# Ledger of designs, part 11: VHH binders against Apical endosomal glycoprotein (Mamdc4)

Target 1, 160 residues: Apical endosomal glycoprotein (Mamdc4), of Rattus norvegicus (Rat) (q63191r268to427)
Amino acid sequence: SHHMATDFETGLGPWTQLEGWTRNFSAGSMVSPAWPHRDHSRNSAYGFFLVSVAKPGTTAVLYSPEFQGSVSYNCSFTFYYYLHGSEANQFQLFVQAQGLNTTQPPVLLRSRHGELGTAWVRDRVNIQSAHPFRILLAGETGPGGFVGLDDLIMSNHCIL
Below, E stands for the ipSAE of ESMFold2; O stands for the ipSAE of OpenDDE; V2 stands for 0.75 times the mean of E and O plus 0.25 times the DockQ between their complexes.

## First folded at step 5 (VHH)

Design p18 (from b11 with S31D G50A S57Y; framework vhh_7n9e_1; at its last look DockQ between E and O 0.05; V2 from the best seeds 0.00; counts 0 for: pae O 11.1 > 2, placed apart)
Fold by OpenDDE, look of step 6:
Structure p18 (fold): chain B 160 residues (1-160), chain A 126 residues (1-126)
Amino acid sequence: as target 1 above (160 residues)
Amino acid sequence: DVQLVESGGGLVQAGGSLRLSCAASGFTFSDYAMYWGRQAPGKGREWVSAISGSGGYTAYASSVKGRFTISRDNAKNTLYLQMNNLKPEDTALYYCATDLEYYWGSGDYSPEFDYWGQGTQVTVSS
């Protein structure tokens, strides 16, 4: 029922434009106790997710491909994120519309800060745009923290 | 519980100004876009203006563009709507609204929101 789902288990899918994110898993690769023990997709230590590896004070950004919405039906974006180990952790979701002649500035749609526990947090946004748009997922990791993403799911009313 | 409480409405003559306020509680205010909508007698609800969580992006319905200004004070959990050059057709019950799962894009559209306040009445006399 979904147009596009990316669980990062075999690769990045269409989410290939990224800065400061890397695909990784927990087993044998944990650099901090703040890392999740398991991914969300497979609930496995060997399951893959995206983790921000940008240095503290800098932002990792993941760019979606360009989508088009529908006026009649809601385009929805469901995703899971992990913010643990630092109150300075930050996650932001932007939507950037592509005008006919100009690109609009990114619009901050969702913001999360701090320590959210040892769990993948589900979130969902409905996206309505008169123009084609891209989703920007930004992460900033606080000292000793972890910021991760998994299971990015676009509804079938988001046209790729 | 999410609560939105509007204030600042009243009776004003055409060409006059009003400033509406919306006090928000029950959620992290700065994390979400906020909206103003209105409902005139005998008409459905329509969106009026939108502002992103940070306040860096604003949008307006074509009918109010250039006359209304949306703003927010995240430290006070308050949304504002400055309404200038009011017209009789602006007469309506004005709501502040949010959808914790919703992004409003550009264009004349009447989105459905999950949370609305009780509204504040704005009446513009000719």
Scores: ipSAE 0.008, ipTM 0.246, lowest interface PAE 11.1, mean pLDDT 87
Fold by ESMFold2, look of step 6:
Structure p18 (fold): chain B 160 residues (1-160), chain A 126 residues (1-126)
Amino acid sequence: as target 1 above (160 residues)
Amino acid sequence: DVQLVESGGGLVQAGGSLRLSCAASGFTFSDYAMYWGRQAPGKGREWVSAISGSGGYTAYASSVKGRFTISRDNAKNTLYLQMNNLKPEDTALYYCATDLEYYWGSGDYSPEFDYWGQGTQVTVSS
């Protein structure tokens, strides 16, 4: 079983918001056609998810706690995302090495753009890093669009 | 065919400013994060700056933060690096880069970029 999962029902869990992600639920702000009618974790209009609400010209960024490196096993990260209502929606997943004497570049592992329909989409990355690392999730909502996250799950091979 | 062409390098006095450009072609520019890196004589490659596909997220190496600004113009498929308050230690070959080859199901990420340009030389005197 997974040892770290975040479904946003009571907050951000171990994740730290840098800017622009907000917890919400479908029924609470269903004033746009692009708004999801149900969250993913509970399949409910009242279940919570994150939505990108960054100001124009900025990107919503959410990052994980620092995980230890592993030479033997991959750290598996599963997540659900939602991009609807605009061709200018963007979501990117980066990994950034930690624990070194200089700041390391965030390295892009996933990039998704535009319109992906009205269902939550599952994706998974496997991270093998000799160094400690963080995962960064960046979203930007296009005009009239919606970018959402739910169910951020780190496998038991992801060691704090 | 992916092509990255840097320009705007040159000789500049310490304390001066310079703006580098990177013209990109052969891929959907706005879909991908872009990076600046540099390599000084006798040293390894050093990451300088990154920008998300939309331009809304930026990151900088600690050695340049507050002095350098990365930006992009997706209508012109062009990446920029504004360099202010230049110092002799900024002397290097500067190159732009991107990572296009990672795709769903590969299993591991790679810390190396898949594509980079030939670079443009920046030399900061005295």
Scores: ipSAE 0.006, ipTM 0.363, lowest interface PAE 9.9, mean pLDDT 76
Fold by ESMFold2-Fast, scan of step 5:
Structure p18 (fold): chain B 160 residues (1-160), chain A 126 residues (1-126)
Amino acid sequence: as target 1 above (160 residues)
Amino acid sequence: DVQLVESGGGLVQAGGSLRLSCAASGFTFSDYAMYWGRQAPGKGREWVSAISGSGGYTAYASSVKGRFTISRDNAKNTLYLQMNNLKPEDTALYYCATDLEYYWGSGDYSPEFDYWGQGTQVTVSS
């Protein structure tokens, strides 16, 4: 089977959330200097990305579909993030697995904070799980800042 | 040097409440997720609750959901666990934990953390 890729151009695809992540694009509004001039998937001012607009004191959380495990293959998650304009920006990536009788703790695999420049940055995590799991992408934007995501790619070694 | 020091445990009757604290030092507290776990006599470790660095995301084990509340005060480098409606089966050594390294795997039923405290004993009488 093929990898699962989401570019946000038409929606969230199989990803879900309660609130706080918003699809947006650069050319559509009078955005602050902290915003990217273009998305990553289309390299266009009209291409969509996700931006964290969670209320102060809350965090936007995006959930992957539940995968059934990685079995013996290499399951990897590749994503692009943009953090700029505030030292209080925070992005955290968690993986939460389901054990036989209980849910595991959400395990922090990546933490990024502050101002990391004016380019979309590629990152990748590897996941080894014999149990069903989800990926959680948590973003909180500081004053005058931007925390964004684009191009979320699960490898075909992640069993959906 | 990373240090985590728990306090607030004690003896309480079933149906009672306790508030645990964890004082953290040696790392930038607000950048890292924090966890509460417990180990009952004669049983394995069980995770209890998790909180994101900002405090905006929390998660709970099914055994404590609705009864326990995790929170943090980043200005004081302190993690809290408010425990309500305590049951005899909540009797355990409670510890706070964090992982300062990137972890590349999951699926362990009771994963170990890189850093955890000495624990504080909670005993709930029937």
Scores: ipSAE 0.188, ipTM 0.572, lowest interface PAE 4.4, mean pLDDT 81
ESMFold2 (binder alone), look of step 6: mean pLDDT 82; pTM 0.828

Design p2 (framework vhh_7n9e_1)
Fold by ESMFold2-Fast, scan of step 5:
Structure p2 (fold): chain B 160 residues (1-160), chain A 124 residues (1-124)
Amino acid sequence: as target 1 above (160 residues)
Amino acid sequence: DVQLVESGGGLVQAGGSLRLSCAASGFTFSSYAMYWGRQAPGKGREWVSGISGSGGSTAYASSVKGRFTISRDNAKNTLYLQMNNLKPEDTALYYCATDLEYYWGDYSPEFDYWGQGTQVTVSS
């Protein structure tokens, strides 16, 4: 039952970023029609999520902590995303491994674009890596759009 | 230059136990996942078990889960497989393996480096 779960209600937890992702909630900010009416973790207008404020041509990137190599079917990453209000919305999930004496370039595992409705969408990826790795979550928000994340869950077989 | 040397195989009766070892050299052992695979006569290679570099994550093929335990000693660059409740169907050449590559999505390991193997024979 041990796992690393981040619901953004009190912060970023072990996740990090340089810039571009903002914690926010539906009732407390300047909300456009593209924003969700509630978060996923609390199902509440006062529950927090992450929103990408990076515009086309720039990308917000969220980094997981570094995990050790994984050899289990059970090392999985489950997450919820919300893409609405613009066909120019983009979300990408990458894994970046630390190779022998060199950081490897990111490898794309998921790509989602545009408008995917008015519900938080669940996705899951299995990760197998012979090396330490990080997960990168990249978002670009189109004009009038919303790109958001909530409930990031690493299974207990993904070892820090 | 990666080297993997297995030992500990032998003949054992059904229901018995055996402990395999793999001595690894030529790479930073604690930074890489290690695996055990096997090949029975007339069959292809099959994956048996895997362990992360830190030892914190392990996985097993359904056929051996609950009977086999994989472990490692990073200070000694050694991988182990404790095999309990052995069955005649466990008879195979057992290989130690590592991969300096990456796998994404469904778990389907392809190993770059295999040792020569150690024979395990289980009599009925």
Scores: ipSAE 0.000, ipTM 0.182, lowest interface PAE 12.1, mean pLDDT 80

Design p20 (from b11 with L100I Y103E G105D D108T; framework vhh_7n9e_1)
Fold by ESMFold2-Fast, scan of step 5:
Structure p20 (fold): chain B 160 residues (1-160), chain A 126 residues (1-126)
Amino acid sequence: as target 1 above (160 residues)
Amino acid sequence: DVQLVESGGGLVQAGGSLRLSCAASGFTFSSYAMYWGRQAPGKGREWVSGISGSGGSTAYASSVKGRFTISRDNAKNTLYLQMNNLKPEDTALYYCATDIEYEWDSGTYSPEFDYWGQGTQVTVSS
């Protein structure tokens, strides 16, 4: 019933990872023209966002908590992403369901590549799964580039 | 505009077989998991089976495991459920569903329509 929103200002909240995504802010990033000058949540050079710093050939993956299945209402996920400074930048969003007896492979819902300009971009996906599921946010940063996330918002129909 | 259309239901005697089909359109079929569910008269909805977008993983409810087989043909945008050794307890309206609702052409999302098909009735006589 609660709305789950994460702005990264104090941590990752309920999201998890092993490595590859880091919290950071714009102040002091003037030497890197690919980085945003402010975050989305606070519109500030001191506001935090996530940036993918995974090694070449590997992907940073951020995992949502597991949500319960919902057949009556759409679970809506809204997020902001930033891709700039390299044609090799890549962002993908997957949904991974827990099958009746087996975890299913991740299913790709969004794929974005390369250079998308100097603005935070809003996207939204709606998920209808009768089985428990989680969201995976995958980022790879190309040479001299930036791939970032801010303001991850799950609707109140996304049940923990 | 996502559309799911089920077919293949009918009346069959216990021990018989049926194959259901679900024709999908309006989205990149191979990118989304697909599911079969059912609802018997006076009962809640029960999820029967699921298959990943690639077809590489499948799952089944314990009540149908070993009797039903889910499959998909991504070239034809079609989901299948092969039902063998049918029992009277399998009598239900069968419907297909996907994990994600399509983003509408207007650039805004509308929850006015379900991504569940209308269903196809399966009746198993003893």
Scores: ipSAE 0.000, ipTM 0.112, lowest interface PAE 15.8, mean pLDDT 75

Design p21 (framework vhh_7n9e_1)
Fold by ESMFold2-Fast, scan of step 5:
Structure p21 (fold): chain B 160 residues (1-160), chain A 123 residues (1-123)
Amino acid sequence: as target 1 above (160 residues)
Amino acid sequence: DVQLVESGGGLVQAGGSLRLSCAASGFTFSSYAMYWGRQAPGKGREWVSGISGSGGSTAYASSVKGRFTISRDNAKNTLYLQMNNLKPEDTALYYCATDLEYYWDTSPEFDYWGQGTQVTVSS
């Protein structure tokens, strides 16, 4: 069972950003060959995903809501990503501690680069933190490439 | 200057009860999850129970579930462990713990531990 799941079909849900990630779908008239033919959640050309459209040299960053400190080993985050069409594609997952008097820097948990094929790839990370935290998902799309996200799932042991 | 001080341990017979306390200072107590761990003679430290900063979420090791209850009083900066129906295999030094640093993709290794309070359960 899952505590919080986001499929982007109607919006960002509890996730937030300043700029750089956009919701889109495969059947749009301006898609390049690097784009997926279908989303992951609906397996449909009309199903929504997020794509990084940040300017060259800048990073799109998506922020989770703040979670409470973990009380067991079972808080996990499962997500699907798509990297195709450019060796310059980049995706990174960070965790950032919150609720402290001093700002904590993000800690890198995953880094993926370049050309990873024409399929949505599943990944999962376990999170252990005694204090409140949030997840940051960073994407940079290379020339002619695609960097996308779909189906962000927090386990039921990750407490809001 | 984080300080964790445990109390309430002692000798009890099987089936008995004890309540452990942990007085915490040097950090914003209500913002951090707190944990109880234990170490039996000749064994490594093991996680026993945890509670979220708000007190709204708790978790227990399978060996103690249904017998132990973790709670906290954020106004007093105090963590508690109510231990009922104690068994000889619960004999251990019990530690209060927290992490003020982030840990990821590994078993928790708490960065702050108290000195512990001994619990001995006779058969």
Scores: ipSAE 0.006, ipTM 0.301, lowest interface PAE 9.5, mean pLDDT 80

Design p22 (framework vhh_7n9e_1)
Fold by ESMFold2-Fast, scan of step 5:
Structure p22 (fold): chain B 160 residues (1-160), chain A 124 residues (1-124)
Amino acid sequence: as target 1 above (160 residues)
Amino acid sequence: DVQLVESGGGLVQAGGSLRLSCAASGFTFSSYAMYWGRQAPGKGREWVSGISGSGGSTAYASSVKGRFTISRDNAKNTLYLQMNNLKPEDTALYYCATDTEYYWSDLSPEFDYWGQGTQVTVSS
């Protein structure tokens, strides 16, 4: 059975954004102490990840496709993030449900801030919604900091 | 202004049955999923069952699957839990819940619980 996995090596895949998330690689920023030395998917200085270039007060938001609602499915979302180099770094994961003919406000499921070390951190959320929904990944980078994402994996129980 | 009122709990012998009810008000009942959760003495909170707004989808914790049945009557704004073949380990305070956004993170439902719950005690 299919799962939706995005490693950013060739693009955003089915994920979308207006602005603020940029594909990049470590060798493109060799002088920055806040950036990871490798991506997560390839473990390589030439492997791609997403980095938030949004300053505080301007948020970069990445949107998943819309998934079907069901209380019977166990939809899991696994992802890797990197936060380093600034106490003002922010990362948030929201779920936004589609109500009856209206889009509901996003609901916060994860919030991470500041400096979390020099390794990609794995996180996982399980989402069960009676309404259609999408995932929003929001990043704000503090001065001299880095906020990044790699390897976004939706389980095969997440129905498009 | 969501209000949920649970009823139907009581003392019952192992192997017996009980039917719990939850009367809902303050929201469009048929538009929202409903859930039952429980908390046993000295234990953490446990999700028991869920049902979609239409009643077309249901889900159960593995500990109760095959013994409990969740249902709803949208005309009466009432949620039910039919509990059969009760075991001493089913002894708990049972809560009715709904979520404004209907998500469960980390397999832990983020319910907005209302009301005092209804006590179920199963004796051996």
Scores: ipSAE 0.000, ipTM 0.129, lowest interface PAE 15.2, mean pLDDT 78

Design p23 (framework vhh_7n9e_1)
Fold by ESMFold2-Fast, scan of step 5:
Structure p23 (fold): chain B 160 residues (1-160), chain A 125 residues (1-125)
Amino acid sequence: as target 1 above (160 residues)
Amino acid sequence: DVQLVESGGGLVQAGGSLRLSCAASGFTFSSYAMYWGRQAPGKGREWVSGISGSGGSTAYASSVKGRFTISRDNAKNTLYLQMNNLKPEDTALYYCATDLEVYWGETVSPEFDYWGQGTQVTVSS
């Protein structure tokens, strides 16, 4: 009974991206007070997280693997995010289901922006979908800001 | 058009068994989780059981766990519910369902869209 947990310490695991998310850590590379002093998974300045570094006007998007339709309301996605240092920071969580003939457009479930403090924030969504689906995590960092992710956890009731 | 047609209901004495079937058409059946729900006369819908597209994972409401078994035959586009040790409280219209839409949130209702007329199960005490 394995849940799918990704702490970014060795890579992206089963998550994928086209551009814009970068694995990084606090020690030696912090160029702004907006950055966290440590990651969430290791509570360490040498622990890895993801940070959105997409070019202005573009959004970094991270994709989960495709999940089968859920069999119960116990499928849940828990994650940690960090938004600080710019009012122009944006983070959005979408879910995207496969349609009968085409992939359905992503549906926005969470939207966070601006400055949300200097701590990793936990969030959780419960999922009920008969359709195969995936999760999209979109981030755009404002000037001098930080938008980051760590510890992405799909419960063991979410079926790959 | 997506269609779900339930069958197999009827009258049965407490302690008896019934097997319900749901014939599905209009979508790629093996790609979707399927559910059984029920609605007692004058009551709201209750989720009973669910099964993954592959059939490898199942879940049950506490009220039916150990008595009901959900299964599917993807080659025949058919969903089944084997109901054993039936109780008068199991009397309801049974319907099979899949989601027309995705449901998300902090809390998720186990309600789903109904796409057939359902099949009536009546359990006498």
Scores: ipSAE 0.045, ipTM 0.469, lowest interface PAE 5.7, mean pLDDT 82

Design p24 (from b11 with E101Q Y103T G105E Y109I; framework vhh_7n9e_1)
Fold by ESMFold2-Fast, scan of step 5:
Structure p24 (fold): chain B 160 residues (1-160), chain A 126 residues (1-126)
Amino acid sequence: as target 1 above (160 residues)
Amino acid sequence: DVQLVESGGGLVQAGGSLRLSCAASGFTFSSYAMYWGRQAPGKGREWVSGISGSGGSTAYASSVKGRFTISRDNAKNTLYLQMNNLKPEDTALYYCATDLQYTWESGDISPEFDYWGQGTQVTVSS
């Protein structure tokens, strides 16, 4: 079995987007006080993470690849997020199932908003679906704030 | 102690069918997801199928989807795998398994099945 882990150090891996999420690192020239001083995967100011830079009034959305099925507990999605510097920060996690010739509406599994301190926070969801599915990670950054992601980890029993 | 005992394997020609059973004991069967995994000669173990504790949700590896059906009878503490349209590539030792004590820590991200049975051999000839 092989798990799927993405640390953003070299790219987005199998994750996709249209726009709004950007790879960056803490020692960059444009870093504000709201940004983390280091990433989660390398614990380094030169380690990469994903940050939401969608324009005001829009939401950045990151899509997982489509999984052929999941079972509770064994198809676990673990991720790290960082919300700081603005009460208008928002992060949401959705699961979207694809039935035979039909796409279901996204189902919200996690919602976080505002300012949650100066640490990367771990979260985990267990996904069970009778249909193929994908994960949507939605971020909206408030004025002067930061909304970021690092270390997206799918268990090895989530089948591509 | 947790015990998982598989049965129902055998030799079958390509295109044939087999039904595997797994008798479980030593834990509250209906409270846990159950899984089928397999190990082909000279290869590592791979996940085949899973079913929720209630039986309301199932999942399959892409290689078997549409051909295999997982089911369970919670009153009998028994897990089943109906295998249709078998292919030579399905030849393997088939195990039932469960995860009773999954724990994940940072960087430790590949949960293993906690308990495996002894397995039942399925051989598919051309």
Scores: ipSAE 0.000, ipTM 0.096, lowest interface PAE 16.9, mean pLDDT 76

Design p25 (framework vhh_lunsekimig_d3)
Fold by ESMFold2-Fast, scan of step 5:
Structure p25 (fold): chain B 160 residues (1-160), chain A 125 residues (1-125)
Amino acid sequence: as target 1 above (160 residues)
Amino acid sequence: EVQLVESGGGVVQPGGSLRLSCAASGFTFSDYALYWYRQAAGIERELIASITSGGSTNYVDSVKGRFTISRDNSENTMYLQMNSLRAEDTGLYYCATDLEYYWGSGDYSPEFDYWGQGTLVTVSS
């Protein structure tokens, strides 16, 4: 299978961050009613997910590795997210491309906010870029809320 | 239910013009990127044009300057204006969006990962 999948069970894999996203699981941590009872990849209280715990006024950002550009093929990115317990929850997906002699500003492809219920939600984006690019996943958790990620899957058309 | 319905295909002479429409329902249209794919006989579907929720557009080199993608969020419709058509533009044209949802416990369907039926464009010569 020629795809890149990250389930957070052993780490972040090729994804990077400075701070704000934390690996965690339901049974091993003190959780509020807003937290999921299970992760998505294992459907288990002991399975890991990523949760945004960014300081107030800051946003947690997770970065993909850099992918090569192509004019003929698209890269498909599938992921699962969880937004519950606060109307102030925010999640955004950006694509940031390398422009001519500079990195371009991030382009917003997805924006979700607030309360989306008590289930992991699947989403998918198709990325076509003539230039190298990376994916940015930004989360901000509202008071008493939860913003989480699990199962990040890049198709085989996403070339590292 | 999420639905995408293509229309506007037909037979046209080289150098002619055609406008394809993609009517969308069942999701918040303005939140999503939208895509036009083309499938010629015997080859894989190829992405030819895209438009983001913010209106940024991208094209494969072979159609750049001839095709224009646009969206009308008030009508939940995406368009592809095709000018200076060539025999090589013949194919089935599909619209797509990268939306896939499920809500609540015990109610998930992968049926949302779909294409429209497609609309046939034939450039005769």
Scores: ipSAE 0.000, ipTM 0.133, lowest interface PAE 15.1, mean pLDDT 76

Design p26 (framework vhh_lunsekimig_d3)
Fold by ESMFold2-Fast, scan of step 5:
Structure p26 (fold): chain B 160 residues (1-160), chain A 123 residues (1-123)
Amino acid sequence: as target 1 above (160 residues)
Amino acid sequence: EVQLVESGGGVVQPGGSLRLSCAASGFTFSSYALYWYRQAAGIERELIASIYSGGSTNYVDSVKGRFTISRDNSENTMYLQMNSLRAEDTGLYYCATDLEYYWGDYSPEFDYWGQGTLVTVSS
């Protein structure tokens, strides 16, 4: 009955990546006015979030652990994101199902781009997959912009 | 158009056996995974067995060792051999394939189910 919640205050938890997403906080950076003044989980200038530091033309990708398939229950994923300071900002959420010999192609469930204001935005997706699956969170930051994530929450029906 | 047609259901005594068949058309059968789902009275539909394009199989614990899933790529048919049947195995059995079955947001919709075949285990 447990949910999986990650606030990035101590690390990435069960989420993984190769590169491109960086843990950071507002007070530690003189980067630009596009950065949030505080994180979502602590509402603090010293609270951590993830920011996409991928250069233009490259994409940061964060991977969930693999969840079990089920047709009985919906896996609900709630997250907070911040897109500000550039029309070239992009955030995408994909679900990728696991086959026996190869992983299936990712399917796009959310696409957000550009300028969405100066607040953390809540979003939620419901996933029903008969097969094991993984969530991919892809971010691309435009020049002078910010693309960030905080508070990733998987419902108790997202079974590891 | 993708079509899946189940057959082989019926009434059987506890301890008996049944073999279900799923005849498929409208897609390259050998390239896709296929699944058996069961819906018992008062219970939501559950995945009980899967067979992948490479031939590997998975079973839910309640049927492991009693049920065997198999496929015949030359006949475009998947089977479920059910042995040592119990009253708890009673339900509608559905064939499914994973052609774009996953989804997001409000309305769940799997890509292509059969019509179901009824299995009743009773004395």
Scores: ipSAE 0.000, ipTM 0.099, lowest interface PAE 15.0, mean pLDDT 77

Design p27 (framework vhh_lunsekimig_d3)
Fold by ESMFold2-Fast, scan of step 5:
Structure p27 (fold): chain B 160 residues (1-160), chain A 124 residues (1-124)
Amino acid sequence: as target 1 above (160 residues)
Amino acid sequence: EVQLVESGGGVVQPGGSLRLSCAASGFTFSSYALYWYRQAAGIERELIASISSGGYTNYVDSVKGRFTISRDNSENTMYLQMNSLRAEDTGLYYCATDVEYTWGSDYSPEYDYWGQGTLVTVSS
């Protein structure tokens, strides 16, 4: 037993995307009032986080690997997010189950929008699925805003 | 030993007010951010308000203008003033603080610190 943790310091790990999420750090990019001064995992201006750079009206989506279903244990997912600088910021967490050869529609578990402050915020979801599933993390950054992620942690009951 | 104890929940009619308190012990209160989470029927526990160690406050849009979070570092207590309550605000309210993830440390979700919760019922 083990858990899967991703801090973005060396890449996306097992997470995947089509477009829109970018690894970045505070000292390596322009510092706007909306951007964090440091990441969560290292508490450092040189530590990496993930930021949504999708244009307004388009959404960046990050996909977990596919996990096995279980009726006995709940998969627990803990993550840190940062929403600041625009009331048009959006963040959503979905779970998408896999049918026989048909991907089911995503189910929304979390929705956050606007300005939630100048600190990385922790959240945790418990996922109960009898079918294989993925986690989708969707971000849309408003004008002058920031939508970011760091430290994605899957519990020991999230079985690959 | 970290302990959080909520109080102040109760039954109120729509449009009413309640003030929740969270008494903390076992850690350096003034050094940590604190959170109010809510667990409503059909919804997993979700963050509704936060206050930083420096006193900066943030709210989800559904409670902005109606709820006010504050802290008293001399009393190791955090508050949530809830005004203009709606039926949708019914739920268990938890105060929380977490273990900061720092480089080189082990992070465990099992060591999140939560209170017992206080029930808020908004009904007519």
Scores: ipSAE 0.000, ipTM 0.105, lowest interface PAE 18.7, mean pLDDT 77

